# VHH binders against Endo-1,4-beta-xylanase 2 (XYN2), part 12

Target 1, 142 residues: Endo-1,4-beta-xylanase 2 (XYN2), of Arabidopsis thaliana (Mouse-ear cress) (o80596r5to146)
Amino acid sequence: NIVMNGDFFAGIEPWYPNGCEAFVVSSDPFSSEVMSADSSSGGYVVVTNRKETWQGLEQDITTRVASGMNYTVSTCVGVSGPFNESAEVLSTVRLEHEDSPTEYLCIGKTYASRDKWVDLEGTFSISNMPDRVVLYLEGPAP
Short names: E, the ipSAE of ESMFold2; O, the ipSAE of OpenDDE; V2, 0.75 times the mean of E and O plus 0.25 times the DockQ between their complexes.

## First folded at step 4 (VHH)

Design s5 (framework vhh_7nfr_2)
Fold by ESMFold2-Fast, scan of step 4:
Structure s5 (fold): chain B 142 residues (1-142), chain A 120 residues (1-120)
Amino acid sequence: as target 1 above (142 residues)
Amino acid sequence: QVQLQESGGGLVQPGGSLRLSCAASGFTFSNYAMSWVRQAPGEGREWVSSISTSGGYTYYADSVKGRFTIARDNVKNTLYLLMDSLKSDDTAVYYCARGIKYGSDYFDYWGQGTQVTVSS
C-alpha cells in the first residue's frame, strides 16, 4: 500500500487539497454528549468548496513507486452535502512528464452515500517512470 | 428486519482475553462498515472500534489501541472483537452497531449487547 496517513489520525499530511478546502474530523464532536471522554479515533477528512469533479485531495507518490511493480491503493470514502443518493467516487493517478502530455489512470471506482462509508480500492502499474506521480480522488461537483 | 446478535461476553480475570461475535442478518453485510460501542455502568456510550466494508481499514479508541482487534468475515456475515490484556475499566455492555458515525445517535441499527465483566 502506497497511501500514507490513510486513517488521518495525525491530520491530512501527506494529502493536500487541490482547488478546494479540507479539514480533519479527528474526534467525534456530535457524540460528546453520550461518549466517554477517553474516546478518540483516527478520524476522517471533509473536503469542501470543490468546483470541478477532479478537485479534491491529492498525494504526491513519486518517491513511493517504481516501474514494473503492481500497487494497490485503498481508502474509505463517504459523501456529505446536498446529495442524499449514492455518489460516484473515483481514485485516479496522474502521470506528469517534463516533455510529453500528462496521462491519467482511473484505478478505482465506488459509490458512497451520506449514511454509508465504503472501501475504494484500485490497482495500477507504471511501465516507465514519469517526472511526477500524483494520486487523487474524484467525486461529484456541486 | 435488520438484526444484529452479539455473543461471547462473560466474566474474565484482569489480563485475560475474550472474543466477541456479532451475527448480522436482514441486510447485505458486506455493503456496510461496522462498529463496536460499549457502555460501562453509570456512564455514557463509548465508541470502541470500526471496520470498513472490506476490512481494509480499522479504527480504534485510544483506550483500546494495541489491545483490541476488530475483524469481519463477509462470507459468514459476522463481526468480531478480539480483546486482549483486559482491564477492569473494560467492564461494560458491548454493542454491535451498523455504520461508522462514531456516535450512538448516528448508528442506524444496534444489537442488544453482550456483558463483559473484568474482575477477580
Scores: ipSAE 0.000, ipTM 0.161, lowest interface PAE 15.5, mean pLDDT 69

Design s6 (framework vhh_7nfr_2)
Fold by ESMFold2-Fast, scan of step 4:
Structure s6 (fold): chain B 142 residues (1-142), chain A 121 residues (1-121)
Amino acid sequence: as target 1 above (142 residues)
Amino acid sequence: QVQLQESGGGLVQPGGSLRLSCAASGFTFSSYAMSWVRQAPGEGREWVSSISRSGSYTYYADSVKGRFTIARDNVKNTLYLLMDSLKSDDTAVYYCAKGQIYTSGYSLDYWGQGTQVTVSS
């Protein structure tokens, strides 16, 4: 059971796919997309049919964050498919405003290779609360 | 000076409905998100609902989702909370608050005087 007390842990709120498809898999193998795992649960989520690198799993965290606080986001990621070399995987926070452009905070970055799970970890803070805060994962696209 | 004046509270039976209002003055109402917060007797403060500047985004505590609706009128500088299917656990003093107040640093300087809601048979 996870509670927010100054730190934020990925997976507290429900994830949803944006511009792609997502499937829960319990034990192997990889598909052709970036994989996000909660290794403690014994399962992982496969993201498929991505057209852009920013399409992937998203989570609306607006009610779980506050201005002036530091948050750490941690997850475990992998890549599959035709990728021969390491691929860049990022965690990003999107700050949406009603009357101004959307802002982006890149909080975590790692390089994942086929057949290998790696930690993706980063920290962020928000100076002024926007109208909506979305955490999402970026990965390789065709 | 920021002023927030709540009204619309009262005694209601379980399953009943109430509409709370908050009249705002002393600041540009349409430039700020607004929230409702409540405090039950002997308990801590609990965030209830928030609404963005124009009303395009609304958020609710899990305890009130599907029963309460937050709304605002930027011409009248008024915030509303429409409460349906009231339960005894909804008994509290309800406060209007300037800003987005989810769980993080409630500011007393931005709160009104409150309106009492009592749900009892």
Scores: ipSAE 0.012, ipTM 0.428, lowest interface PAE 7.7, mean pLDDT 72

Design s7 (framework vhh_8fcz_2)
Fold by ESMFold2-Fast, scan of step 4:
Structure s7 (fold): chain B 142 residues (1-142), chain A 120 residues (1-120)
Amino acid sequence: as target 1 above (142 residues)
Amino acid sequence: QVQLVESGGGLVQPGGSLRLSCAASGFTFSSYAMNWVRQPPGKGLEWVSGISGSGSYTTYADSVEGRFTIIRDNDKKMVYLQMTSLKTEDTAVYYCAKGLYSSYWDRTSEGQGTQVTVSS
């Protein structure tokens, strides 16, 4: 499972699950052995029931980006489950065109282990505006 | 089978420049994003930069943004990393990597990469 830290008081929007399930929780999704009494945080998103590594949270950012600009994406992620080694978690953009093949770009990659939040950050640039731009998270094999 | 061969590394002074090259074969090059990844001495792998299959979209880690430029030539099946304003922290073995659609890198012919040493 991929977990994403953030302010999700109003729900998950504008993020949405693709081929998986996502839940907003108000407590740390990691082991209760290390869980703080500060479970009153803004909330975390837990992604479950993924079938493919590229399934996870997505956000359509087409109207929020423009050609010739640089964008920095920053989020905080973790993984849960029986991981005894670091697992890759990636931020990827899918660039959709009506008249040419869809393109994919990894804009950030980190290594996450159980019970630890890590930064996932990267910068991307758009030189030619596609028809649709979707930001999404990729994780370890389900 | 995917093969990637890196070259262009060397010893440079801080503030210097280097251009790294990666020759690719064994896959439909223009259909995949290409990435540069580095491993500093005694540390883990760090993603550096990416470029889409068409070359129209690029990405950079914050630590190199504004200093490095990733370029590709699909006719020659090459990807390049133009490095400027090099810092001692850029010292690493640099590898190129085929784009990701899963949690593992497809780097079957990465070999030893190309060593970049920045010393003062």
Scores: ipSAE 0.006, ipTM 0.345, lowest interface PAE 10.0, mean pLDDT 69

Design s8 (framework vhh_8fcz_2)
Fold by ESMFold2-Fast, scan of step 4:
Parts: C-alpha cells; sequence; structure tokens
Structure s8 (fold): chain B 142 residues (1-142), chain A 121 residues (1-121)
C-alpha cells in the first residue's frame, strides 16, 4: 500500500491540507448540506474553504512509488453545497521536476453527490521518476 | 471573498464556560453548514461540532457531546460554540469552517475505510 493512514483512524497525518482546511469526522454526520443521507459515519475527512479546484487533501507518495509499476487508487467521495445535486471530483497525481514543468496525471473522475457516497477509482503509472509525486483530490471549480 | 472571524477565546479554569463566536461574510450564510474545528498545541485539526444551514440539525464529536452546544443566527451571519464543563484536554485554537460545494469527503462511511491503493504490474 502506497498511502499511509487511508482510514483516518489516527487522525489526518500524514495527509495535509493545501490552501484549505481539513478535519476528521468519526461521529454520525448532520443531514443538511453534507453526506449524511446515506451514511452512519465511519471515519471520513471533510475538506473545506478551498479557493481553487486543485486545493485539497494531499499526500507525498514519492518514496512509495516506482517507475514501471501500475497503481490503483480507490476511494469514496461526496460533496456538500446548496445548489448542485452532483459535482465533478478528480483524483490526481502531480509530478514535480526540478528543471521542467510540473506534470498532472488525472487518474480518476466521478460526479459526487451531497446525498450519497460515490466511488472514485483510477490507475496510473510513472515512466520516469520525478523529484516529487503528490496524490490529491480536485473538487468543483470555485 | 469568504471571510470567517473567530472571537471569544481566553483563559478559563477547568469546569468553566466560554462562548466562541464566528462572524461570516462573503457568501449566502443560511445555505451552508458551519463547523467548529480545533487544533491542540502540536497536533492536527480535530472536528468538534457541526450545524446545518437552517440550524435544524446539529452533531458533535464524542469528546464534547453533552458539554458543547453549537448555535447559529442566520440574520446576523453568526455561528457560536457554547462550551461548558471545560477540561484541560479542550485546550486548542478553535476555528469555524464552512461546508459547501467545494468540500470533498474522503473515505467510506460506516466502515471507517479510507483511500485504498493497490500495486500491480
Amino acid sequence: as target 1 above (142 residues)
Amino acid sequence: QVQLVESGGGLVQPGGSLRLSCAASGFTFSRYAMNWVRQPPGKGLEWVSGISGSGSYTTYADSVEGRFTIIRDNDKKMVYLQMTSLKTEDTAVYYCAKSGTYSVYWGRPSEGQGTQVTVSS
């Protein structure tokens, strides 16, 4: 497994928020503009106060991946808000290089709903190892 | 331009009470759920309480259930956290946080499952 603390039992670390705020919920969620309609609430993370689509929960996975290997990322996502029944969510890996442009691999895409959890799954592989590999979620446009 | 301004913190003795306030601006306040989260010294963020946009539904972390009450006033664009029977473990910086279409939930409910990664060639 290349992801640490994927079930959030020990809190949020080593995941970190980038340009936003994140917190772990382990109790039953409320029913308004959150994913409470379909859940009795195992642990999950709420990411809020994003200002850009690419801001969210991130994990540096550089030391846990190798070139030539295929990786599958699987999770469940939801979105809260007042107006849309669903919104686009992507799982993305960014490849950071010292002297070349950052590359972005979109590995999964789905339409998240505020009234139920939706599966998000995708695969990726890296041909040449960059200086840094970061896994993160992209949410709806601001 | 979303702005959230917290106030009401201070030094209090164990068993004491405090009321925190959060003034919101830059969005249609009554349409968004609001949350209180806290960060103890040297630790990560911990969710404390949430309230629906209408104020009809509230939820609390087990550690504060029965001691804290979350309230909102949509006309004043305020959310409050009434804290009673305070414990040393409640020592933290408290933040209010907005939920909205820009919030993403990561994990699987009911089972405590997070993100799964599988390696194959």
Scores: ipSAE 0.013, ipTM 0.281, lowest interface PAE 8.1, mean pLDDT 67

Design s9 (framework vhh_lunsekimig_d3)
Fold by ESMFold2-Fast, scan of step 4:
Structure s9 (fold): chain B 142 residues (1-142), chain A 120 residues (1-120)
Amino acid sequence: as target 1 above (142 residues)
Amino acid sequence: EVQLVESGGGVVQPGGSLRLSCAASGFTFSRYALYWYRQAAGIERELIASITSGGYTNYVDSVKGRFTISRDNSENTMYLQMNSLRAEDTGLYYCAAGIRYSSYPDYDYWGQGTLVTVSS
């Protein structure tokens, strides 16, 4: 797993918001152990003021990946707002090149509902290292 | 015309195979992620397979292991090899191209669709 601070216990760094706002809600370690074991330890991030599906949390993982290796990314996601049905949530890796168009690789997909946390897991590998590798989350259109 | 054109659809018996092609005219594939969508009767259009510019692939669970997506940038064509076809695979198959690999953004180009019927 290459994602730093995936449970947000120490704040959001190295994650950063892109075109939106984010803040951390801390969990009580004793109550989160009872409620969801591994998936709720530490805390979670609330993302607000998204205007586009691709706006959300991003993390630059360029220095944590190497070509030819397999990586698994895991996180836990939920949705809020007036979504009565399930909403699709994606984890995506953006590959930025100096002289070529940006490439996007969707590595995971799940369906989240209001008041329910779900696991989002995906695997990927990179054949040739781009100039930047950025992991980010995509949600439903606002 | 100057978009994406699908071909290769037809009628096959269960357990059969088909190869769909999607040819681009008026633009080149090398900048684009490419997608196959399926629309069955009574079911909303769904993404069934995708391939990035770098050749990374993804499949919906119901076709994983049976369908294979591939691309040939030099021929400006992508393919969907469909094996072990089931009645549930019947539908209109659309190709699409976009600047990102995602089901949420609007795609730059869509094809007109090709019909696949799996029937005995």
Scores: ipSAE 0.000, ipTM 0.170, lowest interface PAE 12.0, mean pLDDT 68

Design t1 (framework vhh_7nfr_2)
Fold by ESMFold2-Fast, scan of step 4:
Structure t1 (fold): chain B 142 residues (1-142), chain A 123 residues (1-123)
Amino acid sequence: as target 1 above (142 residues)
Amino acid sequence: QVQLQESGGGLVQPGGSLRLSCAASGFTFSSYAMSWVRQAPGEGREWVSSISGSGDSTYYADSVKGRFTIARDNVKNTLYLLMDSLKSDDTAVYYCAKGRTIYYDSSGPFDYWGQGTQVTVSS
């Protein structure tokens, strides 16, 4: 079992934005583009200026995983913007290799509506350890 | 905010040399592969070279192998391209681009681009 986020009052670490901006909000959780929050924390993260579906919060989990073991990742996500229907939100693990193309594992999917929190849960295992393992969220692009 | 700022372009004669620099800020520089991509007048973007986050792996387009050298300084958050034996065909705007992974992935997108620096090779 892996819990990736947990204290947004001190910032977003160990999560970091990729191709976007992110900031912590302690209140007014009614309007945001893409949000991720741990129910144990006192805040949530708003992700802005995303241009592509894979841009968002990432976490390097290379030192926290080992080949042959099963892992469960859980988080809560939301979406905001001019969405009249449910939007697909994914949790993805990418396996980075120095001399080989990056591999992508979609480990969880959910459908989020505007200004609603939904659970996003996924499971994965790695047969052969790559050079780097990164967990990230995918969401709708403008 | 991620910011990439190129410098070092200019006018040189064929056979000359230039050193391009790209100053990076707003992200953990050593955690991402960096690339140089060029665009000649009236043409599409052409990938030139990439370097892994650590600097241990480098990649070059066939058109520049043996003439260009990519390097990075992770203490100064700066990417470099040393261009030797320049040809008129090297005339282009050169862009610094951030990858989304530690290693270069030819199938992967680039997240951020600099404003570009003009290189003109002409007699």
Scores: ipSAE 0.000, ipTM 0.243, lowest interface PAE 11.9, mean pLDDT 73

Design t10 (framework vhh_7nfr_2)
Fold by ESMFold2-Fast, scan of step 4:
Structure t10 (fold): chain B 142 residues (1-142), chain A 123 residues (1-123)
Amino acid sequence: as target 1 above (142 residues)
Amino acid sequence: QVQLQESGGGLVQPGGSLRLSCAASGFTFSNYAMSWVRQAPGEGREWVSSISSGGESTYYADSVKGRFTIARDNVKNTLYLLMDSLKSDDTAVYYCAKWRTVYSGSDYRFDYWGQGTQVTVSS
């Protein structure tokens, strides 16, 4: 499972799950079910029922990027489950072309373990605009 | 009992600055993450910024990054939004909000008590 901590107040849109399920969890200080230290940092997304490493949250950012510009992606990620070792989590940009093969840019990488948030950040630029640009997270096998 | 009360809005010209305040009472403010949410005329609610209980982590909507700063004073039980380089698109009612632990729909993602404070950016 991949978890993302970020600006999910309005739901996960424009993020969407690919081959998995996602839901938002946020802190509520007046609930008797309020959890530990990290619940005070606001909303986060839990991704469940992943079957492959590249399944997770995706976002189509085609209309938000232009060639020749630098972009920074920053988020906080964690992993859940019985895993006892650090797991690799990647942020990747997929460049889809009508007339050529799809390209994949790994723009960020971190190692996450249960019970803590870690920063995942990276930068990218596109020299020639593809037909579609998709940002997504990759994580460990479920 | 529990209350969040916004203030500091007003009319400013494009490029101007404002500082919004939210006075919290009736609960232990320093234990809770806080957020700012806005609603423009004729539009739905839009999340603007959030801050962790201790102020160590801040989060911003892409539309306001680099222009707005969220801050809190846990001794004074007050949340702030410092708004620089204001644009006409920032015109909205701004609400002080708390995040919910679990929710199933967008209308239940926040909990706020105030009537908001109006920010109008116009020439």
Scores: ipSAE 0.000, ipTM 0.108, lowest interface PAE 15.0, mean pLDDT 69

Design t2 (framework vhh_lunsekimig_d3)
Fold by ESMFold2-Fast, scan of step 4:
Structure t2 (fold): chain B 142 residues (1-142), chain A 122 residues (1-122)
Amino acid sequence: as target 1 above (142 residues)
Amino acid sequence: EVQLVESGGGVVQPGGSLRLSCAASGFTFSSYALYWYRQAAGIERELIASIYSGGSTNYVDSVKGRFTISRDNSENTMYLQMNSLRAEDTGLYYCAKGRTIYYDSSGPFDYWGQGTLVTVSS
């Protein structure tokens, strides 16, 4: 698994909230309350105070990927607030090179609407390893 | 359809306390996580406290130990008990609901209440 702490059971780290804030909403395993569409006992994270669409949770995955391999990343996403009808949510990988422009690979895309949980799944492969590989989640314009 | 009505704001001296209420309708209250946001003058809206449907809570570091979020599912109401108030706590306080895992919307399209103003001045 190339993504660490994808269920947020261990808190936020190693995810980094870039230009925004994040809070873990913990699940109580003995609670009788109705649970959201969460696949594990790790609860979920609320990302807030974004200013740009590309801001969100990110994770450096450079040491966990290799050229020529196919990877699948999946998560379950939701949005708050009344967007037009749906909000575009992306999973993106940025390939950082020391002496050349950063490349961006949109690897997954879904549309979330108010009070709906949706799957966000994407696949990617890297032909030549860059200096850094960062997975990040993009959201609707704030 | 969703309605959130905040109340309990006011003017208080540093070190004082206030209790905010958020009365909700238009959704199954007990099933949703609920949030308190704060917007100070010149600063973007910030999530300060959350409470999960099961009662678990989370707080931004600046209010931990001073603020307590709670909910009463029988009354469809969420509360924020604010103690040891500081000038930095001045702002409009909003409550929100949603099943947000990654993204919180901001701006005129959010399903916010009207907010309740808290002013901390000596």
Scores: ipSAE 0.019, ipTM 0.326, lowest interface PAE 5.7, mean pLDDT 72

Design t3 (framework vhh_8pnl_2)
Fold by ESMFold2-Fast, scan of step 4:
Structure t3 (fold): chain B 142 residues (1-142), chain A 122 residues (1-122)
Amino acid sequence: as target 1 above (142 residues)
Amino acid sequence: QGQLVESGGGLVQPGGSLRLSCADAGFTFSSYEMAWYRQAPGKERELVARIYSGGSTNYADFVKGRFTISRDNAKSTLYLQMNSLKPEDTAMYYCAKGRTIYYDSSGPFDYWGQGTRVTVSA
């Protein structure tokens, strides 16, 4: 696994919310405190106030990947829904090029519903290194 | 809501071994990341080991090579095999299940057990 802080036990960095709000919920059973994105704490991240499916957490992984190598991304996801229906969640890699259009690789997909936390796992490889590689998580339609 | 129940703690001599178990009565064990934490008297709780649903594991430096975390999804049970125990391993050990990302939810969920005590002493 090439992502940093995929378990959020050290807070949210280097993940950042894109077009939404994110915060860490403490895993301490003696605390109901919601932790800030800069706090160190074991727990899970709640993502709110998304307007588009592609809004969510993202991380720049350019310096952590190399061409020709296989990489695995793993995390555990859940979703809030009024009828407890399953919702699609994706892990996607955005390849940004200075001299050509941005490319998008959907590397993982799962279905989550309330009270059903599921693995979101994906693998990818890059043939030629772009100028920037960004991993981001896509949530269900708002 | 899930219920986590730890067991297997006890008193053991330095160099001995113990196997901790954590049973999850919930319905989604196989979909969760699972972890073992510990807390020694007067110290903060610290991560010991974690295991993803797919079987990948991470260990704290102070237990690498001595402890092994594993899971049995059919039994909804998490294990920690502890070998070459040292007095410094004396602590209350806690089982945790994690949701790393939860979209559009503000509700906390049960993800900790009551703990099981491990004492390493002559």
Scores: ipSAE 0.006, ipTM 0.283, lowest interface PAE 10.1, mean pLDDT 70

Design t4 (framework vhh_8fcz_2; at its last look DockQ between E and O 0.02; V2 from the best seeds 0.00; counts 0 for: pae E 16.7 > 2, placed apart)
Fold by ESMFold2, look of step 5:
Structure t4 (fold): chain B 142 residues (1-142), chain A 121 residues (1-121)
Amino acid sequence: as target 1 above (142 residues)
Amino acid sequence: QVQLVESGGGLVQPGGSLRLSCAASGFTFSSYAMNWVRQPPGKGLEWVSGISKSGDSTTYADSVEGRFTIIRDNDKKMVYLQMTSLKTEDTAVYYCAKGIRYSSYWDRTSEGQGTQVTVSS
């Protein structure tokens, strides 16, 4: 629940691409007979031109987290491309300190395919508050 | 069933031009933004261009801006990609994509073959 705009109703913000390209795809439902209530709103972001697995959308959540609390992250992911196997997608939190090495927490993992949208969920907590906390999504090898 | 059929690809020399077409059916075309994406040989999917549902807003990847133009015709339910000044780096299979989050199937190959563009001398 800590992720803002995790279903992309408001476009891409506050998400931004890191070392990749992104564009927003949105729709307005025209006919109720074709779509369910869940399908009547929403949008998604397509991430392209990735050169590394860790390049994807990220979100600075520093002001929304505190040490000693448990957080839940939930997003919906899919992949495209000519492959026959599911692709691993990770949710990762990086903890940046001014004078210390950056720490990486892999908080969730799922396998996405061209067949369907899947939920990517995970939980985390922070023991010592860093200077920056960034949540990001990692995709399959480019 | 949503159906997107790409066409207009082919072999062209560097500096040449092609116009790709995408025929849409099975959905209310004018209610959706449309995009072109491509898959170069041995690489993943790469976004090329997008156009809003009204056609008032267009966007392009940096690598194609100034050379490619996306156009839609809501009356004919068509999306086009006019490509000029083609480079060998533009070689790819090109797909059009409907923008929806709740599609149970996101496989442009299964709903269409894409159209092959090959730029070589």
Scores: ipSAE 0.000, ipTM 0.130, lowest interface PAE 16.7, mean pLDDT 67
Fold by OpenDDE, look of step 5:
Structure t4 (fold): chain B 142 residues (1-142), chain A 121 residues (1-121)
Amino acid sequence: as target 1 above (142 residues)
Amino acid sequence: QVQLVESGGGLVQPGGSLRLSCAASGFTFSSYAMNWVRQPPGKGLEWVSGISKSGDSTTYADSVEGRFTIIRDNDKKMVYLQMTSLKTEDTAVYYCAKGIRYSSYWDRTSEGQGTQVTVSS
């Protein structure tokens, strides 16, 4: 388990919003079947005021990953807005290096309909450990 | 291969205006955010402004918010910094910096030679 605070019972940390606003909701009125949550009473985070698709909730997982290992990241995602079409949601691992360009690994992809939760699962492996490893989700165009 | 060439700097009085330009080459310009950073005399490099790859999102340091405007032209591979209401503390060498893809950070290895901006009465 390389992702912490999946149920957000203790607030938003260690997740942090990048270029957006985020807040925790303690109860889910839309779904009681959240497969990625450890508890049916778990909360979720709403991400708003995004300006770019890559902006959203991030988590630094640097200290919880090692080179040569295979990891699976599972999350439950939903989208809301005035659209009727499904929206693409990506799971991405960003590898930051001190003296080289940042690398981006798209590890998972799903399509979410309005006001419905869907599972997003991705897998990745790092050959050379970077200075910082960040997990984040890329959502639809704002 | 990344090349950034800044221009437009000069000497201006407080309250004046100046427009900086940056010509970019050697990378897919429209795929990256662009930034302006500056280094005041005797100080470290500080971030000034950023603009998203599409140009739809802009951000500014608190010290320049409301006075500076960042603009880009993806067809011409140009990024601009319109500076107004200039202050003496705006004196610095200004650099254009390529962003990190899908990030608000800039690439520290991509800065050009810079252009000198001096605000003095």
Scores: ipSAE 0.006, ipTM 0.238, lowest interface PAE 11.2, mean pLDDT 84
Fold by ESMFold2-Fast, scan of step 4:
Structure t4 (fold): chain B 142 residues (1-142), chain A 121 residues (1-121)
Amino acid sequence: as target 1 above (142 residues)
Amino acid sequence: QVQLVESGGGLVQPGGSLRLSCAASGFTFSSYAMNWVRQPPGKGLEWVSGISKSGDSTTYADSVEGRFTIIRDNDKKMVYLQMTSLKTEDTAVYYCAKGIRYSSYWDRTSEGQGTQVTVSS
C-alpha cells in the first residue's frame, strides 16, 4: 500500500483512485495507533487493491499548468503492509493527447519504508501543452 | 539488444560545465522516455532528470533544478545532459536509463557503463 501524507480535511479531492481503492485515516501508521491531541492536520490517504505499479492516486492538473513554466511537486509518502525494507515510489505526469500516444514522465522518485515518512519532490516543465496533464503516484509491485 | 553508451564525463572545477551524451541502439528510441541517474561514491542511485519521448516535457530532481538541462534528438537517437554551475556534490558516475512503456519507471537493466564526473579543484 502507498500512504500519502497531506491535508485531507475535505476528503480525498482533488485526488482520485485509478484502478484501486483509497481512503482517509486520522491515525499515523508510523507512530502510535492514534494521533496525538496536539496534531491538528487533516490526516493521510491509504491506497489499497493496486494491481499494477502505475495504479494509485491521480490528479488532473491541466488547468493549473502552462507551457514554458517550471513547476515543483512535493509530497510525503510511505508504505504499509508486509514491507520490511524500502520500496520505490514515484510521482509521474501522464501527458494525454487526442491525436498521439500518451506519454509518461517521472517527476520524482524516492524510497519509502513502513517506518517513516519520506519526501517525494521534483520539478517539471512542458514546452507544448497536451490535451490533459495528470499527476499520479506509482508504487512498488502490488 | 538494448545498448546505451554514455560519454562526456571528466574532471571539472566547481562552477564549471560539462555536457554528457548517451547514444542509444537496439530499441525504438522515439517510443520511450529517457532518464539520467547518478551514483555518488559510496552511495546509492539517485534519479537526476527525465525527458518525455517527444522531448516536449522535462523534469529534474530538486538538487539539480536550474543547473542541468536534459535534451534529446530522436533523429540521432541521442539524449544529452547539459550541466552548469557544477558542485562537488555532483561528483558521481552518471547513467542513461530507458523508460518503461506505460509508466515513468526506468529500466535499470538497460543502463550503460556510465560516465564519471568528478568536480574538484
Scores: ipSAE 0.348, ipTM 0.715, lowest interface PAE 2.5, mean pLDDT 75
ESMFold2 (binder alone), look of step 5: mean pLDDT 81; pTM 0.836

Design t6 (framework vhh_7nfr_2)
Fold by ESMFold2-Fast, scan of step 4:
Structure t6 (fold): chain B 142 residues (1-142), chain A 126 residues (1-126)
Amino acid sequence: as target 1 above (142 residues)
Amino acid sequence: QVQLQESGGGLVQPGGSLRLSCAASGFTFSSYAMSWVRQAPGEGREWVSSISGSGGSTYYADSVKGRFTIARDNVKNTLYLLMDSLKSDDTAVYYCAKEGSKTYIYSGWSPEFDYWGQGTQVTVSS
């Protein structure tokens, strides 16, 4: 797994919000109950005030990937709000080039509903290394 | 076991100020992010502001940014919302809310809360 600080134990970095607000809810390391195999003694991030579906948490993974290799990204996601139905959550990789158009790879998709945590997993590979590789989460429409 | 008790609401004139308090008990207060959520008459719940467990990070809805300040006292287990330049649109029941203790990435319009207070009414009117 190439994602740093996926359990948010050390705060939000190196994740950052894009066009929205985010904050860490830290679990008590002495009182935490592990609910799944992916739930170590860490925290989670709440993302709010998104204006577009592609706004959410981002992480620059450029130095942790190489062309020709296969990578797996795994995380758990949930949603809140006035929804009475499931909402689509995506993991996407943005390939930024200095002199060429940006490319987007949708690598994972799941449906999350209020009060439920679901696994979001995806795989990707890069044929030619761009100048920057950014992993980000997309959520439901505003 | 977990209890959240709001106070400080009331009737205030437009342009006035109020300070809301939330007394927390039954959990390790400093280990959890806390939020204020409001519900205006006939509307759904609207997230207002959140503060990290340490108090080092604060977040605000665009509608209140620059007018409201969220703060906490981890020695007294108390959450505060300092409201300045109140407008009639700020009229609502204000709820203190505790964030859930999950170890997952979470994305949505408002934070997920596992406990809520009873609420305190804020009315901005002449």
Scores: ipSAE 0.013, ipTM 0.152, lowest interface PAE 8.5, mean pLDDT 73

